# VH-VL binders against Large ribosomal subunit protein uL3c (RPL3): the designs that were tried, part 42

Target 1, 266 residues: Large ribosomal subunit protein uL3c (RPL3), of Bigelowiella natans (Pedinomonas minutissima) (Chlorarachnion sp. (q7xyp4)
Amino acid sequence: AAAARASSSALVALPGGRMIEVPHMTKDYRDVKVCSRQRKWEIREHMRDPIKMGLMGTKAGMTTYYDDEGIAHPVTVIALEAGNVVTQVKTKETDGYDAVQLAYKETRDRTIPWPERQHLRKHGNVKAMKHLKEFKIADVSEFTPGQQLKAEELFEVGDLVDVSGTSSGKGFQGSIRRWGMKRGPMSHGSKSHRQHGSIGCSATPSRVYKGLKMAGRMGNERKTVKKLPVMMVNDEEKYIVVRGSVPGKKGTIVELRPTKIVGKHC
Below, E stands for the ipSAE of ESMFold2; O stands for the ipSAE of OpenDDE; V2 stands for 0.75 times the mean of E and O plus 0.25 times the DockQ between their complexes.

## First folded at step 23 (VH-VL; framework fv_zigakibart)

Design aa3 (from o3 with heavy chain K65R S103T; at its last look DockQ between E and O 0.47; V2 from the best seeds 0.51)
Fold by OpenDDE, look of step 23:
Structure aa3 (fold): chain C 266 residues (1-266), chain A 119 residues (1-119), chain B 107 residues (1-107)
Amino acid sequence: as target 1 above (266 residues)
Amino acid sequence: QVQLVQSGAEVKKPGASVKVSCKASGYTFTDYYMHWVRQAPGQGLEWMGYINPTGGYEKYNEKFRGKATMTSDTSASTAYMELSSLRSDDTAVYYCARGELYTGYFDYWGQGTTVTVSS
Amino acid sequence: DIVMTQSPSTLSASVGDRVTITCKASQDIDSYVAWYQQKPGKAPKLLISDASSLQSGVPSRFSGSGSGTEFTLTISSLQPDDFATYFCQQYDESPYTFGQGTKLEIK
């Protein structure tokens, strides 16, 4: 199904009065106005009040956010389309692990298989949603099937999130681009400018090792960018702004998850 | 028997807000979605959005985003729609209508609430 | 948004006449069409769902047909109680949209 390239753009108001056109992917993402209020970005003490739950969103695009100090931040706008409804709560007792399943991006009923429809009906009386994802969390007791999650209740400015998504596909790529290998000499009679080079030895091991980095398909893989600060949250306009880039092209689905902090330091 | 009973007619000034109620009876309130449809005088019907009473999930017609806010009270089996920043063009009859989960048609309707916005 | 174009806007007919109202969708919506009857000062009443499914209590003289982009409501023999405004509605995709309506009047 050719993802209908949403040809239309939404205007995003930025601090300082600059308007940037951000492409909207669906009807749910129209004329998103980023709050023109200059907000000071402060990193919260992440260890005291961790984010409890994640959300799904749609990558709307990147822009520049100016804080109260006039500092420019590269940010990604993540649209929150219809969805982020709890469909199922999994527990250690019932399923062997604790997780909350969310449904995201409402779709036509006919596009969802009957078993999935029945699942959504049984668990929260939820309309057909295109995406179902589980979020593993420590405490699932606060979530009930059918519950609409709100971004402002889950995220605050300064929170750190891990954003996961499918990276942009780049097709078949050479070893230089794919793996950052060096090129060969360009002069002195060299004919191996961008060739991979040796892939092994003769006698030992007399084979190519599995996993040897070579040319191949690049991208279209699940990637996670960790510890991105939340810059803005707006449930009215249905978007979240995070600092930095997130995986995927515009229009791709992303998962915002609580940052996994290892140790005492974020 | 399934019944949807709406609140009475409202007359408001521009800039004001109004909250319309729809009380459901004769069925399990949480088993169905509550939709809102408006009809301007002499005009057709416009779908405004729906609310899932089970979890409070809402979906709005983009035309009414920021204008309408839908809520529900399961204990009272009542759906609410609040219209903010009323303008003259918001003058219409507003209907609540019942819809099943996987249906987008409306089998039962409220009697309608006339909202008149006049200076 | 899916546009439902309903025709005619006004139809004059006599009791006993066969009446047909047409609704055209801007895109293929399969059979996700409902028809409503609305009398002055009253809420719409559901007549037909899924393009052809007659609702309980609706007289058999009402029928619906069509799939894809063209849909029709037919009244086989018009009765005095049938003079009203009729609306088609699609529910294939949100936002749900209605036709402009057809006012059926006495000739």
Scores: ipSAE 0.436, ipTM 0.748, lowest interface PAE 1.5, mean pLDDT 86
Fold by ESMFold2, look of step 23:
Structure aa3 (fold): chain C 266 residues (1-266), chain A 119 residues (1-119), chain B 107 residues (1-107)
Amino acid sequence: as target 1 above (266 residues)
Amino acid sequence: QVQLVQSGAEVKKPGASVKVSCKASGYTFTDYYMHWVRQAPGQGLEWMGYINPTGGYEKYNEKFRGKATMTSDTSASTAYMELSSLRSDDTAVYYCARGELYTGYFDYWGQGTTVTVSS
Amino acid sequence: DIVMTQSPSTLSASVGDRVTITCKASQDIDSYVAWYQQKPGKAPKLLISDASSLQSGVPSRFSGSGSGTEFTLTISSLQPDDFATYFCQQYDESPYTFGQGTKLEIK
């Protein structure tokens, strides 16, 4: 709307360098319930909802929303780059399960191998795309190959979404950083300052007790941040805004799925 | 055999909208993308974007995002381009052109539609 | 965006002459270039795709060559019907871009 241009907010750069101004949020994001003790009944009623379709996007950056009380709240802008086109639609009849394959982020034709390009031609006459992801959903009958998905048709402000992506890599880490273990002695002739500490007993045990922490990788794994409120959906300017942080750095490809709540209620 | 026939010339005032049509014949409309190309008076050619008639996937040159809207009607074998909030510098000839999926070149062109924006 | 630079901007020639028009791309585009002919008041007409592949119905006096960043359209023996404006176009990467055009005039 015309009133949205009056908001005082920071500019965020989308892929390709286009700048957008995220206007002041008109809907109080606190209206969206986070998991609480009182939500137990509501969640169990919602457990029967069918799994619905999602989208892919690109993390563009974060900015700040100020509420009526002046409190700053972080939001993440997720860009909708060229794509979000349905390709293969799988049914139990044809493939043994129901799913919709989605293509995202158009690229040069020669970057994509011929077999994958033939797959895209066969399934909707779709341009070469960098990412091809499958969404298992309850009802695939409304989707056809070649169909362009629109974010405003799938999500509303106030909806809760789960955002998946690859977290930032930290590389291989010693036990000190990963688990916060104490560094070994510096001045007592130690062989290594980053070596794992002593194993827990003076006797000759047959094996190490469970629970001891070992060196390993941090990051570079799939993460899902659940129950993020949708703050804004804008197909014209090609972005979605969610409250909070999402996995990965700027440019990370993320999957937005409607929240599915399973297991014990909090 | 392949033919693209566009709607006639338009004269519009600043701030108005115009919708240009492109009727395709002589081929299966959904097998090819429809592109739009602009040529301002005495100027070169600018690619504006395309639409996939199968499913309606559209992509725009960033220069024309928010200015142009591309649609198609598969039952009528017709592609459309709407220009909004017209300005004097939108005065140009607008062409529709057919493109094969994994090519960005245009083997058949419409005759062009002249859009003139005058105050 | 990939910039296509054509030269010359204007070329004067006589019937029977051999003419050459060049395009230079701002980056390696392999062979993903097309050439178009446009006469005043008319839509462009595809002549050549894939740098050198002649479109069906185009006279064999037209030929194309080049790869990478430099491309050439050649007309071996000009005919009266060949006086027009010629454009190169890259289709390696969206947005697809055209050269600024070369006007071929009768001398």
Scores: ipSAE 0.620, ipTM 0.825, lowest interface PAE 1.8, mean pLDDT 81
ESMFold2 (binder alone), look of step 23: mean pLDDT 94; pTM 0.956

Design aa4 (from o6 with heavy chain E100D; at its last look DockQ between E and O 0.53; V2 from the best seeds 0.59)
Fold by ESMFold2, look of step 23:
Structure aa4 (fold): chain C 266 residues (1-266), chain A 119 residues (1-119), chain B 107 residues (1-107)
Amino acid sequence: as target 1 above (266 residues)
Amino acid sequence: QVQLVQSGAEVKKPGASVKVSCKASGYTFTDYYMHWVRQAPGQGLEWMGYINPTGGYEKYNEKFRGKATMTSDTSASTAYMELSSLRSDDTAVYYCARGDLWSGYFDYWGQGTTVTVSS
Amino acid sequence: DIVMTQSPSTLSASVGDRVTITCKASQDIDSYVAWYQQKPGKAPKLLISDASSLQSGVPSRFSGSGSGTEFTLTISSLQPDDFATYFCQQYDESPYTFGQGTKLEIK
């Protein structure tokens, strides 16, 4: 019977059908950062953290966390399927820039083209993986081909991450497609909508940016949701929990990168 | 000549752990994955997982996730499997076996290590 | 997980007989199947890879055939050393899985 999901709270199905229960998370999951609130915009413009390594994962589902005060917090469980293995390490000397290529989600050998399989053998003797993604980072010296990355070594509870994914769901793509059709010729020059009040200025004001982003940004094949707090990292059970939503539907492959902008709550 | 030599039989009580070794010789240790296969008394074979000696990538059969931990020491050409929180149903013969990257069959096997868990 | 179903579970035969062991996969695994021989108290020994490729040092009386979902191991003329347990194994998709085994006994 499938009654276990109906009778249990906080259970989330990982790829492969294994069920996990998200343990209690404290309300201070976002209180790790210590910075001044008074000038966070100055920090954003003048200083950024060095770009650090990230991981890939699979959206497993969403659940609700109730804090000590009873307030509901939506969270997304991101499964860590087999992979997250370093393959090619690029340096300025060899390739003109610094990057680490990561392989994710093991698959059958026969589903991967021969040249890609040879690439994996050359760079760390890595099993066939469904996804290869390059992460441009500041320092590649600590990474070697074949290295297994562990989420607990890269992320801590309270860290802010940017989660990127390719929208492949019908609802997400359909919404962008239909809205894009409305963006077409407003046959009467009817720019009477208040969203574009400052159209003569070359600068993009805040109001135009918000409205324009909803129209254009929802039309992208790739979407990044920024500054999501890490609520839990569990390498043994193979998942990461972030607060909020991530791109795509259950099963979407996502990339987790440490946020570049420090002091989200400062 | 390729050889895989495993550590000797172990008798353990429930709740203990055991670490089985598999010493490889006659080939380049880092060119092949090391697999572990279990055989309970009178039963068939069950694949437990593997490790890539290059970089330590591990993959486990979900049935053994949390039970087994696979490691390797490239300087000693030795693979290890640790079984934790032993129970009586963990009593079995445990084999190491060599597998090529693109061919998941096992051309060479260790002699097996019998692990017995009894009260 | 791909289920490998062997038949028969036991097989009685005499020296000189021709025997055939069948292994059926729960899905198309192309030719990614291997066959092993196991003697009591010993580790399995690889006989066949890629459904039909004979390993070096294995007698030519052993042969394998099949593709897709059904595979066979054939021993054309049994020798005394051939009485053992035989396993098929798929390696198309992890977790790699074995058949339950076929015990080949002296009649």
Scores: ipSAE 0.678, ipTM 0.835, lowest interface PAE 1.3, mean pLDDT 80
Fold by OpenDDE, look of step 23:
Structure aa4 (fold): chain C 266 residues (1-266), chain A 119 residues (1-119), chain B 107 residues (1-107)
Amino acid sequence: as target 1 above (266 residues)
Amino acid sequence: QVQLVQSGAEVKKPGASVKVSCKASGYTFTDYYMHWVRQAPGQGLEWMGYINPTGGYEKYNEKFRGKATMTSDTSASTAYMELSSLRSDDTAVYYCARGDLWSGYFDYWGQGTTVTVSS
Amino acid sequence: DIVMTQSPSTLSASVGDRVTITCKASQDIDSYVAWYQQKPGKAPKLLISDASSLQSGVPSRFSGSGSGTEFTLTISSLQPDDFATYFCQQYDESPYTFGQGTKLEIK
């Protein structure tokens, strides 16, 4: 089903009075106005109080955010469609691990398999949702089935998030594009400009090793961009703005997760 | 018997806000969604949105986003709808209506609350 | 948004008449249609759900039919109590939408 390219754009007001056209992809993402409040992006000492829970969202697009100092930041607007409702709370005692399952993007009942509908009914008393994802968290005690999660309660400006999604499909690609391999000589009689080159040796190992980087399908893989700062959160207009790019095309579902900080330093 | 009893008629000035209540009885309040529907004088019915009393999940008609805010109090078995920045075109009868989880039709309705916005 | 086009807007009929009201959806909505009766100054009353399911307490003279994009409400023999405004409503997709209404008047 050709995802109807929502040809319509929404005007987003940015700090400084500049209006940017942001494409809206769903009915839930209409006329999103980015808060005109001049907010200085500061990385807060979030190391002391990590984000407790993640959310699902829809990539709306990229734009430029101007902070209070007039600095331009490349940002991704993530729309929060209807959803982000807790459907199930998993615990070590019941399931062997701690996690919160969220349902995201309300859809027609008939589009959801019966078992999934029953699951949503039993655990969350929630209408049909298109996406179900689990978020592993340290403390699940604060979450109950049926609970609507709000972005402003979970995220603050300056928080670091890991954004996961399915990367854009690029089709079958050569080794140069896919793996960043170098090309061959372009002159001196060379006929191997973009060829892969050697793929192994004769006697030893006398085979091509599994996993050898070659031409093939590129993209359409789960990718995570780590440690993206949250620039804006607006529950009224149902969007989050993060600095940087996130995986996927416009309209793809993304997961915002607390950043995993390894060590004492972010 | 299932009953939905709404608050009384309201007369407001432009720019004001109004909060309409809908008290439910005769059933388990958390087992059903509460919908809000408005009807302008001489006009048809418009669905405004719903709230799931369980967990507070809300869905709005985009037409009323920013205009209407739905809330619920499970302890009082009461749903609330607040209308902000009232305009003359907000003059209507506002109904609360019960809907189940898997159906979008409304089997029980409140008596309606007339909100009149006049200068 | 799914548009529900209801026809006719006004219908004059006599007691005992067979009356049919039609509702057309802008897209296929399967059987996710409800019909309501509304009397002046009163809230709508649910008559039919799922296009053809008669609600409890509703007289058998009311019937609903249709699937996909065309739906009909039929009153087999009109009674004096049936003069009211009728609305169709789809609940296949949010936002839920109503038809414009059909005012059934006495001829």
Scores: ipSAE 0.551, ipTM 0.774, lowest interface PAE 1.4, mean pLDDT 87
ESMFold2 (binder alone), look of step 23: mean pLDDT 94; pTM 0.957

Design aa5 (from o3 with heavy chain K65R, light chain S94N; at its last look DockQ between E and O 0.38; V2 from the best seeds 0.54)
Fold by OpenDDE, look of step 23:
Structure aa5 (fold): chain C 266 residues (1-266), chain A 119 residues (1-119), chain B 107 residues (1-107)
Amino acid sequence: as target 1 above (266 residues)
Amino acid sequence: QVQLVQSGAEVKKPGASVKVSCKASGYTFTDYYMHWVRQAPGQGLEWMGYINPTGGYEKYNEKFRGKATMTSDTSASTAYMELSSLRSDDTAVYYCARGELYSGYFDYWGQGTTVTVSS
Amino acid sequence: DIVMTQSPSTLSASVGDRVTITCKASQDIDSYVAWYQQKPGKAPKLLISDASSLQSGVPSRFSGSGSGTEFTLTISSLQPDDFATYFCQQYDENPYTFGQGTKLEIK
């Protein structure tokens, strides 16, 4: 499905009074006003108060956030459109694993199949939503079908999140771009400037190994950027700001998940 | 019988807030969405938004975002709409209306609450 | 937003007349249209849902038709109780929107 293009742009207020245009995809997207107040950003110790649940969002765009110390941070604004409603709570007893299913981005009833509508009806009496995603979490007891999740209740400034999404499609790409291979000589009679080169040996193995890096389609894959700090959360304006870049183009759906911390330290 | 009974008329000054209530009876409150519609004097009807009483999910008309706040109390089978920062143009009759999950039409209406904003 | 253009704004008719009110949507909304009757000082009353589904208790003289972008409410034989304002409403897409209304007056 062709990624829906932003139909219009929204203004994002930046610290210092500067405004930038951020494209928005749906009527649910509003002008995101980043607080002009400089806020101190501190990474919280993740082990003390872990995030319990994730959210879905829409990538609005990237901008610069200035903290209280005047340091510039590249940030991604993630719009929270209508949704993030709990549809189903899965448990080990019922489903074999613990997870919370969220519905995101309200859509027309006719745009979703009848079985899916019935699912949403049965589980939380939820309107037609375009996206359904499950979030595996340790404790699902706090969630009930039909529950509207709020970003401010789940995320705080300084929390670390893993942001997942579908990366931008780049079409068919050569091995240099796709895999970072080196080019050949440009002079001395070389005719192999950007060619892949050897793809194997003669006698052994006498074949091309599976998974050999070659030219091909690049992007349009599920990617996760890990340990992104949350810079701002605003439920009134329905956005969350994370430091760094997230997968996908503007308007793509992203999943914000609690960071998986290995060990005792972030 | 399904009934929606709204709170009485309100007269407010500009800048004030008002909270309108809608008490539902005769049906399971959580099985239906509660919508709010306003009608300015001599004007048409405007959909303001809805609330799902089951989980408190809200959908607002963008025109009324920041103006209206919808809430519900399942124990009282009552929906609430609060209007903030009232202006003269907020003068209208406000209706609560019942809607089924996948039905965008309103089969039962409250009697309406007149909110008058005057200096 | 989907605009519902209702016509006419005012209609004068006599008892026994056949009356037709039209509503045009700015885009295709399939059959997701409802019609309401509103009398002065009263809340709207649902007459028709899904463009043509007559609600329980509504007289059979009321009928709805249409699909896509054009919708009509028809009163086959106007009765004294039918003089009111009528509204069409779309519920295909948020925000739900109403027509401007048609005031049906006695000629």
Scores: ipSAE 0.463, ipTM 0.758, lowest interface PAE 1.4, mean pLDDT 86
Fold by ESMFold2, look of step 23:
Structure aa5 (fold): chain C 266 residues (1-266), chain A 119 residues (1-119), chain B 107 residues (1-107)
Amino acid sequence: as target 1 above (266 residues)
Amino acid sequence: QVQLVQSGAEVKKPGASVKVSCKASGYTFTDYYMHWVRQAPGQGLEWMGYINPTGGYEKYNEKFRGKATMTSDTSASTAYMELSSLRSDDTAVYYCARGELYSGYFDYWGQGTTVTVSS
Amino acid sequence: DIVMTQSPSTLSASVGDRVTITCKASQDIDSYVAWYQQKPGKAPKLLISDASSLQSGVPSRFSGSGSGTEFTLTISSLQPDDFATYFCQQYDENPYTFGQGTKLEIK
C-alpha cells in the first residue's frame, strides 16, 4: 500500500521577504461542542473575565499543517511588523472611558503629517507609525505610553481570538466601471434617497465628491472572524499563527482581540 | 553639555556574549532614541538599530536581528547592547549615538567600545 | 536598503585647497542626509544635517548641498585639522546607511 502523503506545508513570506514554514504542531485545538456541566461552567466563567488587550498584525499568508492524526488544517500566518507600541492611554477620569491606543507599522517620518507626529511624540515618544487603533479594555493601569507590547505576553497557544480586518478582493473595479461607463442615474444617487432608505437615520448626509463616495460605498466592509485558536506565537521571528482564515488578502492589517464569547448552545 | 560615556574594551572568546553600556548625561535620557553603530577594523559604519528608552520599543537592522539585544535603564540614564554568540567577525568598535525622534542623524556619539573576539 | 556611494574614496590635497566630496543615493532621499568627520581612533562628529544645515561649532568652511540622489560636502579652504575620513549617511528609511567613506589626506 502506498503512503504517498505530501511533504510539509508551503513556505510563507513575511513582510520584507523573510520566509517561514509553520512547524509541525503536535496538538489539535478544537472548540468544545459538548454541553457538559464542566463546559457550561467554563463558558460562564469566561464571560466574567475582564476584556484584555489585543494586538495588530499583517496577514502574511495561509498554509496547511497536518496534525498527529494526519488531518489537514488551514492556518493563517499573521506577521508582527514593527510597532504595537502603546501611545495614548485613556481613562474614565481623563476621557470618559478606558482605552489604550496602539500604533502599528513603522514608516518613514515624511509619510506621516507633522500634527500626527506631534501626537506620537506627546504620547510615548513614538516613531512614525502607519496605523493607530484604540482597544477598549477593562484595566488600562498596566499600560503606559511608549510601551512595547509583546505577543507572547498577551497570547498563548490555545487561546481563542477574534480577528478583525477589512475584507477585499471583491469586484470593486467592475463596480467603478459600471458606474463610470454607464453614468448611472445621478438623481437616484442623491443624499435624500439614501436618507430615506435607512432605518434610524437622523441626519441628511453631507455632500461628497461622487467618485469618492462611490468607492467608499461599493465595498471593503470591516469583518470579524471569531473564535480562532492561536496555534503559534513567536516574538523572535515576529509572527502569530491562527487556525482558519482571517479577513482580507495578503498585506491586510488585522486586529487580534481575545475572544469574549466562546460558548455554543449551552 | 551632552555626553555619552561607554564601557571599556572587551576581549571575548567565540561563543561568549558581551554587554556594552552607554551612560548618558546632559540631557533628558527619555527624550531621545539611543542608536548603536558598529565599525569593523578599517571599515565603514553600520547602523545596528535603536531603542526608545520610554517603554523599550526596539528596532534592529535585519543583519543584526538575533545577534544584538538593546535595553535601557532609565533610572541610571544608561543604554545597553548585548551581543550574543560572538564570532571573530563581530570584532569591531561599537558606538552608541543619540538621535532625535524624527531625525535619524546622530548629533552626539559615545567614545566607542572595542570588542575583540579571538580564539 | 538604500546604498550610499561616496567618491572619491581617497583624496589628497594641500592646505588652502577647496575640496568636494560627493555622495550618491540609490534612490530619492529628499534632503535626509548627514555628513560626519572621523579622525583616527575617535568617534564620528556630525558636521551637516538635512543636506545643508551646519551644526553648531562646526567651522563655516564646511558646507553641504544637494537633494534627491546626489549630495556634496565642500571644504572651502582646507586646514591642517581637516585630515580625516568623511562619511555621508541617509536617514530617509530604515535601515539607515552610510557611505563607504572618503579619506582626506593632506600632503
Scores: ipSAE 0.721, ipTM 0.868, lowest interface PAE 1.1, mean pLDDT 82
ESMFold2 (binder alone), look of step 23: mean pLDDT 94; pTM 0.956

